# VH-VL binders against q9c0h5r722to879, part 11

Target 1, 158 residues: q9c0h5r722to879
Amino acid sequence: WSSESIKKPMIVTSDRHVKKEACELFKLIQMYMGDRRAKADPLHVALEVATKGWSVQGLRDELYIQLCRQTTENFRLESLARGWELMAICLAFFPPTPKFHSYLEGYIYRHMDPVNDTKGVAISTYAKYCYHKLQKAALTGAKKGLKKPNVEEIRHAK
Key: E = the ipSAE of ESMFold2; O = the ipSAE of OpenDDE; V2 = 0.75 times the mean of E and O plus 0.25 times the DockQ between their complexes.

## First folded at step 4 (VH-VL)

Design m2 (framework fv_acasunlimab_arm2)
Fold by ESMFold2-Fast, scan of step 4:
Structure m2 (fold): chain C 158 residues (1-158), chain A 118 residues (1-118), chain B 110 residues (1-110)
Amino acid sequence: as target 1 above (158 residues)
Amino acid sequence: EVQLVESGGGLVQPGRSLRLSCTASGFTVSSYYMSWVRQAPGKGLEWVGYIYSGGSTYYAASVKGRFTISRDDSKSIAYLQMNSLKTEDTAVYYCARVGYWSGPFDYWGQGTLVTVSS
Amino acid sequence: DIVMTQSPSSLSASVGDRVTITCQASQGISNYLAWYQQKPGKAPKRLIYAASTLQSGVPSRFSASGSGTDYTFTISSLQPEDIATYYCQQYDSYGSTPYTFGGGTKVEIK
């Protein structure tokens, strides 16, 4: 977990456009989670995050690894809950690549045990929901994604 | 239900210090970015600085190095410590909340007047 | 710094009139713009955020629109209690200049 900006992507890439978008994406994730001053309401921030991942296929794995980082050893309960919520939202629109699937599946699976629950945040409940969404997304949206993000769909994905 | 109440304003001489307090109720201050905004008599609004939920602070160039923002989460109070005051710092100082989920300055305090004069 | 230019600086209108205020940013601000009402001796009150979203509890006669660098605030039917100074404010930037306000528009009744 980090409250500061990143200067380069967490996943190595030679694509300059993906590198630039990854750094901007991290700021949006921090805004949604409440770890950075919000520029818009959370619904519109979530829409921008989901739209970037949907439209820039090379950014999808980076998006999920950034969410894994921000939900690891995060002691700010509002931020932690929002991070898991944002993961669920993104999984409604696109899966990670098959190459990253096993890592993300393992990360989510480890959090399904209720021992991970803390006061105010039912992490195991979020993780179970994300796990089921990941499996469905991987089956039906591996290449294109499931659908283009929009405000109404994000309300339903929460 | 959400309330912000400023205190600590008054008349001070140039070069002196003054500390303003902003007492919050109806929400958890550590979960929000807390900002100070000032308004000189008969003039417009000027942002002074804020403290992030994580504790980092940012300041307007006009006050940087002289003003410090802090908070006491256990008492639900945000502070503005003003050092090396200038006559140009004369203003009503407002405490305002930055709403993560609704954008900046969704709630304001009533303001407290600071007059810097000899 | 993003500079916000607000127009007009003052206006006089009659009760029931349509009042329009304009705000121009020195660069694109992606709809990260708020509008505030300030009555004499009172703190500002936010009326609009995200360029066009009405704050909860604010009367529907207040509205706003815009995109890019050009934004507009409208009172569809001016009421006596609407006499105030109105400010626009951008919140697109970060760091030492995250918020900049327009110069304000004083709305008076004839």
Scores: ipSAE 0.007, ipTM 0.505, lowest interface PAE 13.3, mean pLDDT 83

Design m20 (framework fv_acasunlimab_arm2)
Fold by ESMFold2-Fast, scan of step 4:
Structure m20 (fold): chain C 158 residues (1-158), chain A 118 residues (1-118), chain B 110 residues (1-110)
Amino acid sequence: as target 1 above (158 residues)
Amino acid sequence: EVQLVESGGGLVQPGRSLRLSCTASGFTVSYYYMSWVRQAPGKGLEWVGYIYSGGRTYYAASVKGRFTISRDDSKSIAYLQMNSLKTEDTAVYYCARHGFWSGPFDYWGQGTLVTVSS
Amino acid sequence: DIVMTQSPSSLSASVGDRVTITCQASQGISNYLAWYQQKPGKAPKRLIYAASTLQSGVPSRFSASGSGTDYTFTISSLQPEDIATYYCQQYDSYGSTPYTFGGGTKVEIK
């Protein structure tokens, strides 16, 4: 977990555009989680995050690893809950790449253990929900095209 | 440095076709939405259409069915194929890159004038 | 279709004056609004995005604010190089008309 901006993507890339987009994406994630000031409401911030990951395939794994970082050792309860919500929202629209799938699946799976629950946040409940969404997204993405994000779907995925 | 350069504009008679090109440099075009925006002489800005890396295109109602946007990612060139041209299509045509996501335009070319007249 | 109504259509002011331009959307656009500057014979240049975020390299005398349907753009102290036409643009819609511009405001110095 970090409250600061990043200067480099979590996943190494030589593409300057992807580097810049990854840094901007991190700011949006912090805005949704309440760790950075935002001028748009949370639903529209989530829409921007989901739309970026949907439209820029090369950013999907970076998006998920940034969410994993922001939900690791995060002791701010509202931020932690929002991070898991944003993961669920993104998983409603696109999976990570096949090579990143096993890592993300393992990350989510180990958080399904109730020992990870804090007094204010039922992490295991969020993780179970995310796990089911990841499995469905992976299956759907492999067989059919993915639906473009919209506000109605995001409100439902919350 | 990001740069967009339009070409292909000129004088054309009503009912004919014209193709505009937009050569991009300084970024990877397949990661961005690219739009065409036009401006009739002395008038305001009007969005024409966009293309994204998935080959998906979207058009303003005024040009739908007549104009086609395409892109050659290997050459970093975007195209606007204009068919069945009308006098009201007379305008300076700009190629523009969307900044963040499918949002507002952060870089514009210098424009190319298309005059549709007999 | 989201209609953007921009006012005034033109204005004349003196160097050093505060200039304010308004833009009204026909429905709420959740701060998905940009402002562009266009000098005669030149392509537009983005000054503001997300209603109030200043583009890197743009002078601090330019600012913008607003929410919902009502947005404003301000030049705190007009300079000769600011002579241009200014446009607002919404980018909050998916589907039929995702981008619409205001009619523009021509700013000139007396």
Scores: ipSAE 0.006, ipTM 0.488, lowest interface PAE 15.4, mean pLDDT 83

Design m21 (framework fv_tocilizumab)
Fold by ESMFold2-Fast, scan of step 4:
Structure m21 (fold): chain C 158 residues (1-158), chain A 119 residues (1-119), chain B 107 residues (1-107)
Amino acid sequence: as target 1 above (158 residues)
Amino acid sequence: QVQLQESGPGLVRPSQTLSLTCTVSGYSISSGYYWSWVRQPPGRGLEWIGYIYYSGSTTYNPSLKSRVTMLRDTSKNQFSLRLSSVTAADTAVYYCARHGYWSGPFDYWGQGSLVTVSS
Amino acid sequence: DIQMTQSPSSLSASVGDRVTITCRASQGISNYLNWYQQKPGKAPKLLIYAASTLQSGVPSRFSGSGSGTDFTFTISSLQPEDIATYYCQQYDSYPYTFGQGTKVEIK
């Protein structure tokens, strides 16, 4: 976990557009999680995160690794819960690449053990839900095109 | 040290509402955890009734959902169970218990309160 | 609902014996299973969670194993204070469900 901005993506890329979008994405993730001041309602922040990942295919793995970072060693209970919530929201609209799928699956699976639960956050319950959504998203993305995010689906996804 | 203690009437008449309160000490119910009710009819096994999350959201066993309401009083550090339209089948020892997530282990329990449904 | 079936329903054993009880889920629950000890007139006490993890402060003679649908709880050397009913409980899905219990008596 980090309270600072990032200067470059967590996943190395030569695409300048993806680099810029990755840094902006990190700020939006922090805003949704409550670690950075937001000027928009949280639901619309989540919509912007999901829309960026949906529209910028090269950003999807970066988005998931950023969420993994922000849910690792995060001792702010509300922030931690919102981070897992945002992962579930994003998994409703797009999977990571097949190469990154194994890493994300392993990360989520590790958190399904109840020993990961903190005093106020049911991490294992969030992780179980995200695991199910990851498998579903991977199957859907392989067989059908991905649907554009909208506010009602985001409200339903979390 | 976390402690939970049930209180409420031990006798309820058929068709009335069973009301129990759990008083928690050693931890603020609004700071974390899931706060559940579990019952045990005399000589039988355990049945989960539902929980209230530290935020106030609730989840109830589908078999009892239409009759169950759980509430919290954060100023008294208490949470309560109301079970409406009771019958003799609701006669049981009622326990309050804490768990770390919706489907996790129950790590602290109250001592139990016997509620008998009879006229 | 996921049904939990314990075997045996009751047993009698001597002090020092190895006691084994089993729990079967009607569908796969991975390792999402807890074991509780309940002494007469008392609330249940958590002994094992996540199928095999010993709760802090619980004696090492208690252990659990298994995954999927078949689970085992073992007391390696039965002590007089272990006379109780033992329950398994799944937490894979709502509603949480418990086994019917296994009564352990000492001769």
Scores: ipSAE 0.005, ipTM 0.475, lowest interface PAE 15.9, mean pLDDT 82

Design m22 (framework fv_tocilizumab)
Fold by ESMFold2-Fast, scan of step 4:
Structure m22 (fold): chain C 158 residues (1-158), chain A 119 residues (1-119), chain B 107 residues (1-107)
Amino acid sequence: as target 1 above (158 residues)
Amino acid sequence: QVQLQESGPGLVRPSQTLSLTCTVSGYSISSGYYWSWVRQPPGRGLEWIGYIYSGGSTTYNPSLKSRVTMLRDTSKNQFSLRLSSVTAADTAVYYCARVGYWSGPFDYWGQGSLVTVSS
Amino acid sequence: DIQMTQSPSSLSASVGDRVTITCRASQGISNYLNWYQQKPGKAPKLLIYAASTLQSGVPSRFSGSGSGTDFTFTISSLQPEDIATYYCQQYDSYPYTFGQGTKVEIK
């Protein structure tokens, strides 16, 4: 968990456009989670996050590792809940790459135990939902291709 | 078909605020893409002013950032440019444009609106 | 800011000629370079994006190549309707910057 901006992507990349998008993405994630002043309402911040990940295939793994970072050792309960919510939203539209799938699956699985629940935040419930969404997204993406994010589907995914 | 159209006063006095609106048809500005302003002084090249993302976040050219504000009106499917404290150097044709995939190409442009800054 | 320098600033060629324009970035921009055509009194029109990808509906006589700092735009067989000013534009780094333009005229 961090309240600061990032200067480099969490996943090494030679693509300069992806590097810049990753840094912008991190600010949007912090805005959605309430850790940074929002420049738009939360629904549209989530739309921007989901649209970036959907549009930029090379950004998808970066997006998920940023969410894992922001949900690790996060003691701000409202921020923690929002981070898991944003993960569920993104998983409604695209999976990570097959190479990153096992890492993300393991991360989510570790949080499915109720021992992870904190006062006021049912992390295990969020994790179970995200686990289901991850498996479904991977199957759908392999078979049909992925639908572009839109405001109404984000409301439904939330 | 996506179409963009600029509108606003063609004459602004020095020190005042330049205000332009871009009306978009054929695509909802809240559904995606970046919505940009680019200007071109008479006989010169193109200068990027900034853009507003479909979700409302803005990015401005640092050279203009202190004077620029961009807003969107999703109910009218419009986005606007306000440039404060104008001088003769701000005389230009102002274009609105859609910026496609991930801040890449400017794929649809308005016809341009000439704004002259003169007393 | 990344400076984009185009060469030449203007050229005159005959119908059917091969025309080449170059664009040089002051620092590496990978393939994050677009080319636009602007006819007098008109808005710019996107021709090529990502250095070498032809925009849908654009004639195949237009092409682009290059990566890093040096880029080339080519018209394989110049047509009368190609009279215009051509601009390169980088989108590697904010602020986005354009070249100064190359004016293409028919002899």
Scores: ipSAE 0.000, ipTM 0.485, lowest interface PAE 16.9, mean pLDDT 83

Design m23 (framework fv_pamlectabart)
Fold by ESMFold2-Fast, scan of step 4:
Structure m23 (fold): chain C 158 residues (1-158), chain A 119 residues (1-119), chain B 107 residues (1-107)
Amino acid sequence: as target 1 above (158 residues)
Amino acid sequence: EVQLVESGGGLVQPGGSLRLSCAASGFTFSSYYISWVRQAPGKGLVWVGYIYPSGGSTNYAPSLKDKFTISRDNAKNTLYLQMNSLRAEDTAVYYCARHGYWSGPFDYWGQGTLVTVSS
Amino acid sequence: EIVMTQSPATLSVSPGERATLSCKASQSVSSNVAWYQQKPGQAPRALIYGASTRATGIPARFSGSGSGTEFTLTISSLQSEDFAVYYCQQYDSWPYTFGAGTKLELK
């Protein structure tokens, strides 16, 4: 968990465009989670996060690792809950790459036990939902044809 | 109250460049996504692109991505559109428009600035 | 990209009449449609968002309806100031797209 900006992506990349997108993506994630001030509607911010991950395939693994970081040792209850919500939203539209799937699956799986629940936040419930979404997204991606994110789907995705 | 005022339009030769400005007032500029939208004479509205509140990222209509660059200076409450390699097809009134609550609806528009690309 | 088709291109009506403007999307856009009014020489003005919610300051005679692929803007009792071009816009999917407009003309 960090409240600061990042100066480089968490996953090494030589692509200059992807580096810039990754840094902007991190700010959007912090805005959605309430850790950075932006008076844009949270649904609007979530749409931008999901659209970037959908449009820029090279950004998808970076997006998920940033969410893993922001949900690790995060003691701000609302921020923690929003981070898991944003992961569920993104998983409704695209999976990570097959290479990263195992890592993300393991991360989510470890949080499915109720022992991980913290004061006022049922992490295990969020993790179970995200696990289901991850498996569904991986199957949909394999079939070809991931639909573009839109406001109503994001509103419905939790 | 909320105001957006475009400037910088004018006559430019084909192949030329032009930089448009949009001066914002009456709201916290750094908190809003802002789009550029254009309208050719006698035609409809065409979305050009938007810029994030922070100014760190932009998104463009795919057909216009390589010609236009959107930037902003939050300290000056000003939005910019850099236009390069202009063609007759780029002749239009250019509006800056503020994103409302939902990502796409525009709640406030500037008056527009006319760009004419002609020999 | 999602194509927005407005009909009719031109509608000739008299003050006091009811005007109904149609907007169709090439694929479902849920309720993520906005309507704008544009008078000659002026910038567009927001009328409706979310298919049916009036923007601040918009008179009650303007109403929007629809979901999925078919949307309607209705003006219940036309005033002389309502003769303008009306545009629908989808914001369901990127890139944002507008219809070609319906021109409301005095008969």
Scores: ipSAE 0.005, ipTM 0.489, lowest interface PAE 16.4, mean pLDDT 82

Design m24 (framework fv_pamlectabart)
Fold by ESMFold2-Fast, scan of step 4:
Structure m24 (fold): chain C 158 residues (1-158), chain A 119 residues (1-119), chain B 107 residues (1-107)
Amino acid sequence: as target 1 above (158 residues)
Amino acid sequence: EVQLVESGGGLVQPGGSLRLSCAASGFTFSSYYISWVRQAPGKGLVWVGYIYPSGGSTNYAPSLKDKFTISRDNAKNTLYLQMNSLRAEDTAVYYCARVTYWSGAFDIWGQGTLVTVSS
Amino acid sequence: EIVMTQSPATLSVSPGERATLSCKASQSVSSNVAWYQQKPGQAPRALIYGASTRATGIPARFSGSGSGTEFTLTISSLQSEDFAVYYCQQYDSWPYTFGAGTKLELK
C-alpha cells in the first residue's frame, strides 16, 4: 500500500508508452480508492482505468500488481474495499497475461479465508468474487474477443 | 532459447493408449497456457485442447474430449497428453504449442511427434 | 463452431511478386486471427497474431489485415523461402479452428 505517486512501473518494461501509462494508471487507481483527489466521479475514474487496461495490453499485468500492492497492508477500510471493487471491475473486462495469472490467482486465493475479514470490510467476499471473475475472464479471452469497457457494464460489475 | 520438445509418439494398435510428453525450457513454464494441436498426414491443423498455467483446468475440442486428457507437472516443466481408445483417424503429428498470452494464438511450437494408429 | 475458409487452395507465383491470401470466418471473430507458415517436415511458424501484428522475427514483407469476417495475409516481394503452406486460425471462440491452408508454389 502507498499514498505516494510512483516514478517507475512495478513491472520492468522497455516500452516508453507503457512506462508513462503505468504512472498515470497508478494515480487513477488512487483516485478511485479515495487516496488521491479525483477529477471525476468514481464511476468515470473506473471507466478510465478499465479502458486503459483494455486498450493497452502491456498494462494489464502492471494494473493488477498495482491493485495487489494497494490492497496489501491497507488499513484505510474505505480505500481497501474500493481497491477490491476496482479489481473486480477490471477482471470483468480483461485477464492478466498467463505469465501473471498464477501470481494473481494465488494472491486472490489467500484472501478468500474469512480470517482476512476486517471490521467493516468483508475481504473474503471480495476475493471470492474476484477469483470467479478471474477464471471467467481467462476463459473468455481464450474463447471470445474482449469487449470494450462501458459505464453500464462497470455499474453491473461492482 | 525458448523450446518445446515432444516425445512418446510411435505405432499403436487400434483401441490402444499412448501418453505423449512435451518438455519445456527457456521460459517460466508454469506461467503459460499450453496447447496440443495435431495434423494428420497431408491435412491441416486441428486444435486438441489446452491446459491452464496452474494445471487446475483444461479445455478440449468437443470431438476429442472423450479420448484425450491433458495434464502438466510444473516442477518438471513437462506437459502430457494421455490418448485412449485410439483409432486410425487419430494418426497425426502431435504438436505442443505455447499460447501467446491468453489470446489463443500460438507463438512457440515443438517439432512434433508422430503417432501412427495401425494394426 | 466457427469455420475458417481459406482461398485459393493453391497460389502459383514467381519470386519478387506479391501474394495475397484470403481467410474468411463464418461469423465475426473481431481481430482474433493468427497466421502460420509451415514447410514440409517442419512445425508451423507464427507469422501474425491479432490480425495485423507481426510475430517476433518475422520480416516486414509479411503483413496482415482485416477484422470481423474477412482477413488477408500479404507477402510483398516473395523470396524463395516463402514457398510453403499458410494457415489462418481464429481464437475468438472456442473451439479454436484453422483454415484448410493455402499452398504457395512456384509458377
Scores: ipSAE 0.000, ipTM 0.475, lowest interface PAE 16.6, mean pLDDT 82

Design m3 (framework fv_acasunlimab_arm2; at its last look DockQ between E and O 0.04; V2 from the best seeds 0.00; counts 0 for: pae E 13.7 > 2, off the site)
Fold by ESMFold2-Fast, scan of step 4:
Structure m3 (fold): chain C 158 residues (1-158), chain A 118 residues (1-118), chain B 110 residues (1-110)
Amino acid sequence: as target 1 above (158 residues)
Amino acid sequence: EVQLVESGGGLVQPGRSLRLSCTASGFTVSSYYMSWVRQAPGKGLEWVGYIYSGGSTYYAASVKGRFTISRDDSKSIAYLQMNSLKTEDTAVYYCARGLYWSGPFDYWGQGTLVTVSS
Amino acid sequence: DIVMTQSPSSLSASVGDRVTITCQASQGISNYLAWYQQKPGKAPKRLIYAASTLQSGVPSRFSASGSGTDYTFTISSLQPEDIATYYCQQYDSYGSTPYTFGGGTKVEIK
């Protein structure tokens, strides 16, 4: 977990546009989680995050690794819960690349044990939901990135 | 082609230890769930435990505290360390791989027999 | 733990018959269910995963369906090489929750 901005993407890339988008994406994630002041309501911040990941295929793995970072050793209960919520939202619209699947699957699976639950936040429940979403996305194959995110779908993805 | 080959089975006395190996080829071991499933003579299948792609291990209640699963990614080998063996641990032990979205046991080894008796 | 109840425990049928095996979970498992074939003296081979998806290379006479707690496996036209014990297995598990198998169904030809 970090309360500061990032200066470079977590996944190395030589693409200048992807580098810039990754840093902006991190700010949006912090805004949704309540760790940074937002100028828009959470639903529309989530829509922007999902739309960036859907539109820019090179950002998908970066987005998921940023969410993993922000849900690791996060002592702010509201922030932690929203981080898992945002992961579930994104998994409804696009999976990570096949190369990143094992890492993300392992990360989510590690948190499905009820011993990870904290007072007020059922992390295991969020993680199990994300696990199911990730598996569904992988099994459907052709649905990966085909449907553009919208407000109605995001409301149901929670 | 994907292959899993178990080794290390044999006759062992109650209370002793035995280590099983599962040598994998045709894929990257660290990218899959590596599981152990056993079958007592004439009985059904019983899950023993697994190490998932991220490295954490989980065990059936019947073996928890006695068995340990590990892997050596550089050698493409998964291990089952069996301590404090009981006669009821007598079984053919299978190594299997899997992925979370397609299920944990898509390919199986041939199995290795462990007989725990005096 | 999720308990898998498989029925029947054994059956005898003739070549060409339709064979049906059922599997019931003690709670909903969201289609995280696989079916395995184990021929005498051999390791199990997966035939079906995700409740109804046929494993690559498996003959089309094998099929499966179901949802929630109730799942069914069918062999549409039994062949001599299908003599085996068949197992269902749920994988809607995490952490300390185990993967569990049904008790198996021994399929024999009369």
Scores: ipSAE 0.006, ipTM 0.514, lowest interface PAE 13.4, mean pLDDT 82
Fold by OpenDDE, look of step 5:
Parts: C-alpha cells; sequence; structure tokens
Structure m3 (fold): chain C 158 residues (1-158), chain A 118 residues (1-118), chain B 110 residues (1-110)
C-alpha cells in the first residue's frame, strides 16, 4: 500500500497510452479507496476505473497489480475493504490477461484464509467473491458489445 | 447569480407521462450533479435521481425504469421525463445542484407541483 | 441503503431556547452529512455540509457536529424566523442510494 502517487506504470510497457493512463488510474483507485480526495462519488469513480480497464486491454493487468499493491499491507481497514470491493467490480467486467491470471489467482487465493480477517472487515469474504468472479471472467471474457459499463452495472457488481 | 427554475408540473391521470424542466442560470450545468428531489404533500424529502457531468444517470429504486433524467447543455436545462405515473408520484418536484466533495444541493429551485389523480 | 433516523420528529420551544436535533446513520458515513432548513411553502435551504461546515450566509446560531453514525444539529438561540422543518442527509453511499434524508424535525415556537 502507498499513500503516494505512482510516477510510472507498475508493469513494464512500451505502450505510451498505458504509460499515460496508469498514473491517473492509480489516483482513481486511491480515490475510491478513500486514500485520496475524490473528484466524484464512489460509484462514478468505480465506473471510470472499470471503463478504463474495459476499453483498454493493456491497462487491465496494470489495474489489477495496482489493486494488489493497495490491498497489500494496508492497515487502513476501510481503504482495504474498498480496494477488494473495487477488484470485485472490475472482475465483473474483464479478466486479467492469461499471462497475469495465475498471479492474480494466487494473490486472491492467499487472502481467502480467514486468518486475514480483521475486526469489522472480512477480507476472506471479499477474496472468495473475487476468486469466483475471476474464474467466471476467465471463461466468459470481458463484457461484450459496444456499450460501455454503466452506473447500474457497477452497482450490481458489488 | 445562481438560479434554478422548475416548470412543467400539473395534473395528470395515472399511467400518463409528464416532463419537467429545470432551467439553470449563473453556472454551467454540466459541471455539477443535477438532481431531482420530490416531496409528497405533508411528507419528507426523497431523492429521485441525478445526472452527472459525464452524462451518466442514477435513479432511486422507486422511479427506476419509469423516470429518465436528461440535459441540454446548450439551453442549460435539465429534464425529468416521468412515464407510467402513479398516484404515489404526487409531489412537489425540486431540482438542485451539487458537488460530491463540497456537498450536495447547495442551490434549489422553488419546485413544481405534480398531481397524479384519476 | 443507508437509513437516517432523525429525532425528534417535532418539537416546540421558546424564543431564545437551545434546540438540538439528532440523526443516526445505519452505518458510518464519514462526516458526509448535510442539514437543511425548509420553511413552510418554500424550498429547502442547505445550512450545514460536511457534518459541521456552516454554509455561507447562515447565522452563527446554527451549528452541527458528529462523527461515525451519530450527528447533531443545534440552534443555540431559537428565533421566530427559525420556524421550519429541518432535515439531515447523508451523501456517502457506495453503490447504493447516494442521498438519503432523515424524516425531518418540525420546529415550532411556543
Amino acid sequence: as target 1 above (158 residues)
Amino acid sequence: EVQLVESGGGLVQPGRSLRLSCTASGFTVSSYYMSWVRQAPGKGLEWVGYIYSGGSTYYAASVKGRFTISRDDSKSIAYLQMNSLKTEDTAVYYCARGLYWSGPFDYWGQGTLVTVSS
Amino acid sequence: DIVMTQSPSSLSASVGDRVTITCQASQGISNYLAWYQQKPGKAPKRLIYAASTLQSGVPSRFSASGSGTDYTFTISSLQPEDIATYYCQQYDSYGSTPYTFGGGTKVEIK
């Protein structure tokens, strides 16, 4: 977990668009998690995050690794819960790439143990939910069609 | 000076449609959350829905599927299209602007009365 | 959805009295709470936002405090022009109804 912004993508990439968007994406993640002052309500922040990951395939692994970062050694319980919630939301719209699938799966799996639960925050429950969402997304792929994610879909993805 | 003026209210029968308008002046409507809030006679306040700067909309469960909010930026007007009206939709309808971080509904219109009755 | 329980539903007090209204949220709302005043036949007017920030132009006799789930609104010295119904409102919902109001408190002068 970090309270600071990132200055470059966490995953090495040659894609200029991904490089540009990665830092902004991280800020949005921080906004949703409550670690940064939000420019919009959480629902719309999540929509923006999900839309970026949905529309730009090259951002998906970056998105998920950023979420892994922000849910690792995060002692801010509310922030931590929101991070996992956002992961679940994103998994409802798109999977990581096959290359990154095993990493994310392993990360989620390790957090499914109730030992990770803290007072007031059941991380294992979030992780289990994310695990199922990941498996489903891996089979079905990203949201189909030309219509972007919408607010209602974000709400139902929680 | 910031101003919001609602119009379009009136008496309608159940099942009919009605469109309300909120004319905004003194600010850019697309920069704010534009919400509709209603108040049944003698009752409290109920949020109906809003349109966000990006154009996305969100609605209360009680009106979802029946009401639609839209915006004409060129005219600085927000709309509330009400379809399949019910008697329980009878209320004074207010439009209000707001921002998330600075709080909602800092300015309100004076409201327009919608009466749904057979 | 976050439920806002406001109390009392009505009260009557004398001019100059201290008036206190409370709102309890069904879950923590992180000080994303506003208070409104609605006079008879008029639109609501925002008095407080961010739990305790006084809206510009609002008299200093109005104040509010609170944290977590419990919030209070206070009129230090009730004036005749304060006759109105007051509402609390949360705006910190994540994925549910973004704005929920309390039931209101009707304030009258004895």
Scores: ipSAE 0.295, ipTM 0.777, lowest interface PAE 2.1, mean pLDDT 93
Fold by ESMFold2, look of step 5:
Structure m3 (fold): chain C 158 residues (1-158), chain A 118 residues (1-118), chain B 110 residues (1-110)
Amino acid sequence: as target 1 above (158 residues)
Amino acid sequence: EVQLVESGGGLVQPGRSLRLSCTASGFTVSSYYMSWVRQAPGKGLEWVGYIYSGGSTYYAASVKGRFTISRDDSKSIAYLQMNSLKTEDTAVYYCARGLYWSGPFDYWGQGTLVTVSS
Amino acid sequence: DIVMTQSPSSLSASVGDRVTITCQASQGISNYLAWYQQKPGKAPKRLIYAASTLQSGVPSRFSASGSGTDYTFTISSLQPEDIATYYCQQYDSYGSTPYTFGGGTKVEIK
């Protein structure tokens, strides 16, 4: 977990659009988790995150790695809970690539053990929910249609 | 309309027990953590404890070991079991809800008075 | 525990006055701060969260700002219905008590 901005993506890429969007995405994730000041309410921040991952296929694995980073060794209880919630929201709209699926599945699975439930945050409950959503997304793929996510779909995904 | 209604308050002797209930309506209770906050007469606000949607609990040091928070989401009720009551537990007890991504205590009940005296 | 020191403990002002209340945290709280209004005989009502975000339905004369350890709450033009006690409250989750309140500020009309 980090309170700082990032200067480049966590996944090495040669796509300059992906590099720029990765850094901006990290700021949005921090804003949703309450680790960075936000102009918009959390629901609209989640909408922007989900829209970027849905619309920019090359950004999906980076998004999930950033969420893994921000939920690893995060001792800020509210931030930790919001990070897992955001992961569940994104999984309602798009899966990671097949290459990354196993890594994300393993990450989520390791957190399903109640031993990870610290300081009043039920991480295992969130992880079980994310596991269900990941398995469903693997069967259905990204959200159908060409219309970007909207506020009601984000509200439903939680 | 979001509503939280506390009940079960009253007069009780030191050393005795009392159970408070918080009945919730107008929202999906399983999506929220529930907190208890108290206010002694003429005093400020003091957090008592909370229970997350997954069932994990946390308590203020002043009540840990004596108070237990539970929830029954099928009935939309949160409970505060108060054991070994002391005169300093005399307060209005509020239940409040929170959402992980919008912060604590966004809606409060009206409160129920607990008076602990001989 | 993160101690919230709120000042003043009381104030009296005229209708239309600008009112400012301050809270100081014993350590940085990263803008995890809320402000509550409690009218006499009533439950608290959250007005502001995340240091500066106005709860929906709250009049625009209420605002707040701050960072680090120092936070302020402002009523730009005091109205008769604003007679209440105002509390700040941190929720940064550092320390043993995740939620602590300031001592309150009683606001009265002269």
Scores: ipSAE 0.007, ipTM 0.496, lowest interface PAE 13.7, mean pLDDT 82
ESMFold2 (binder alone), look of step 5: mean pLDDT 90; pTM 0.916

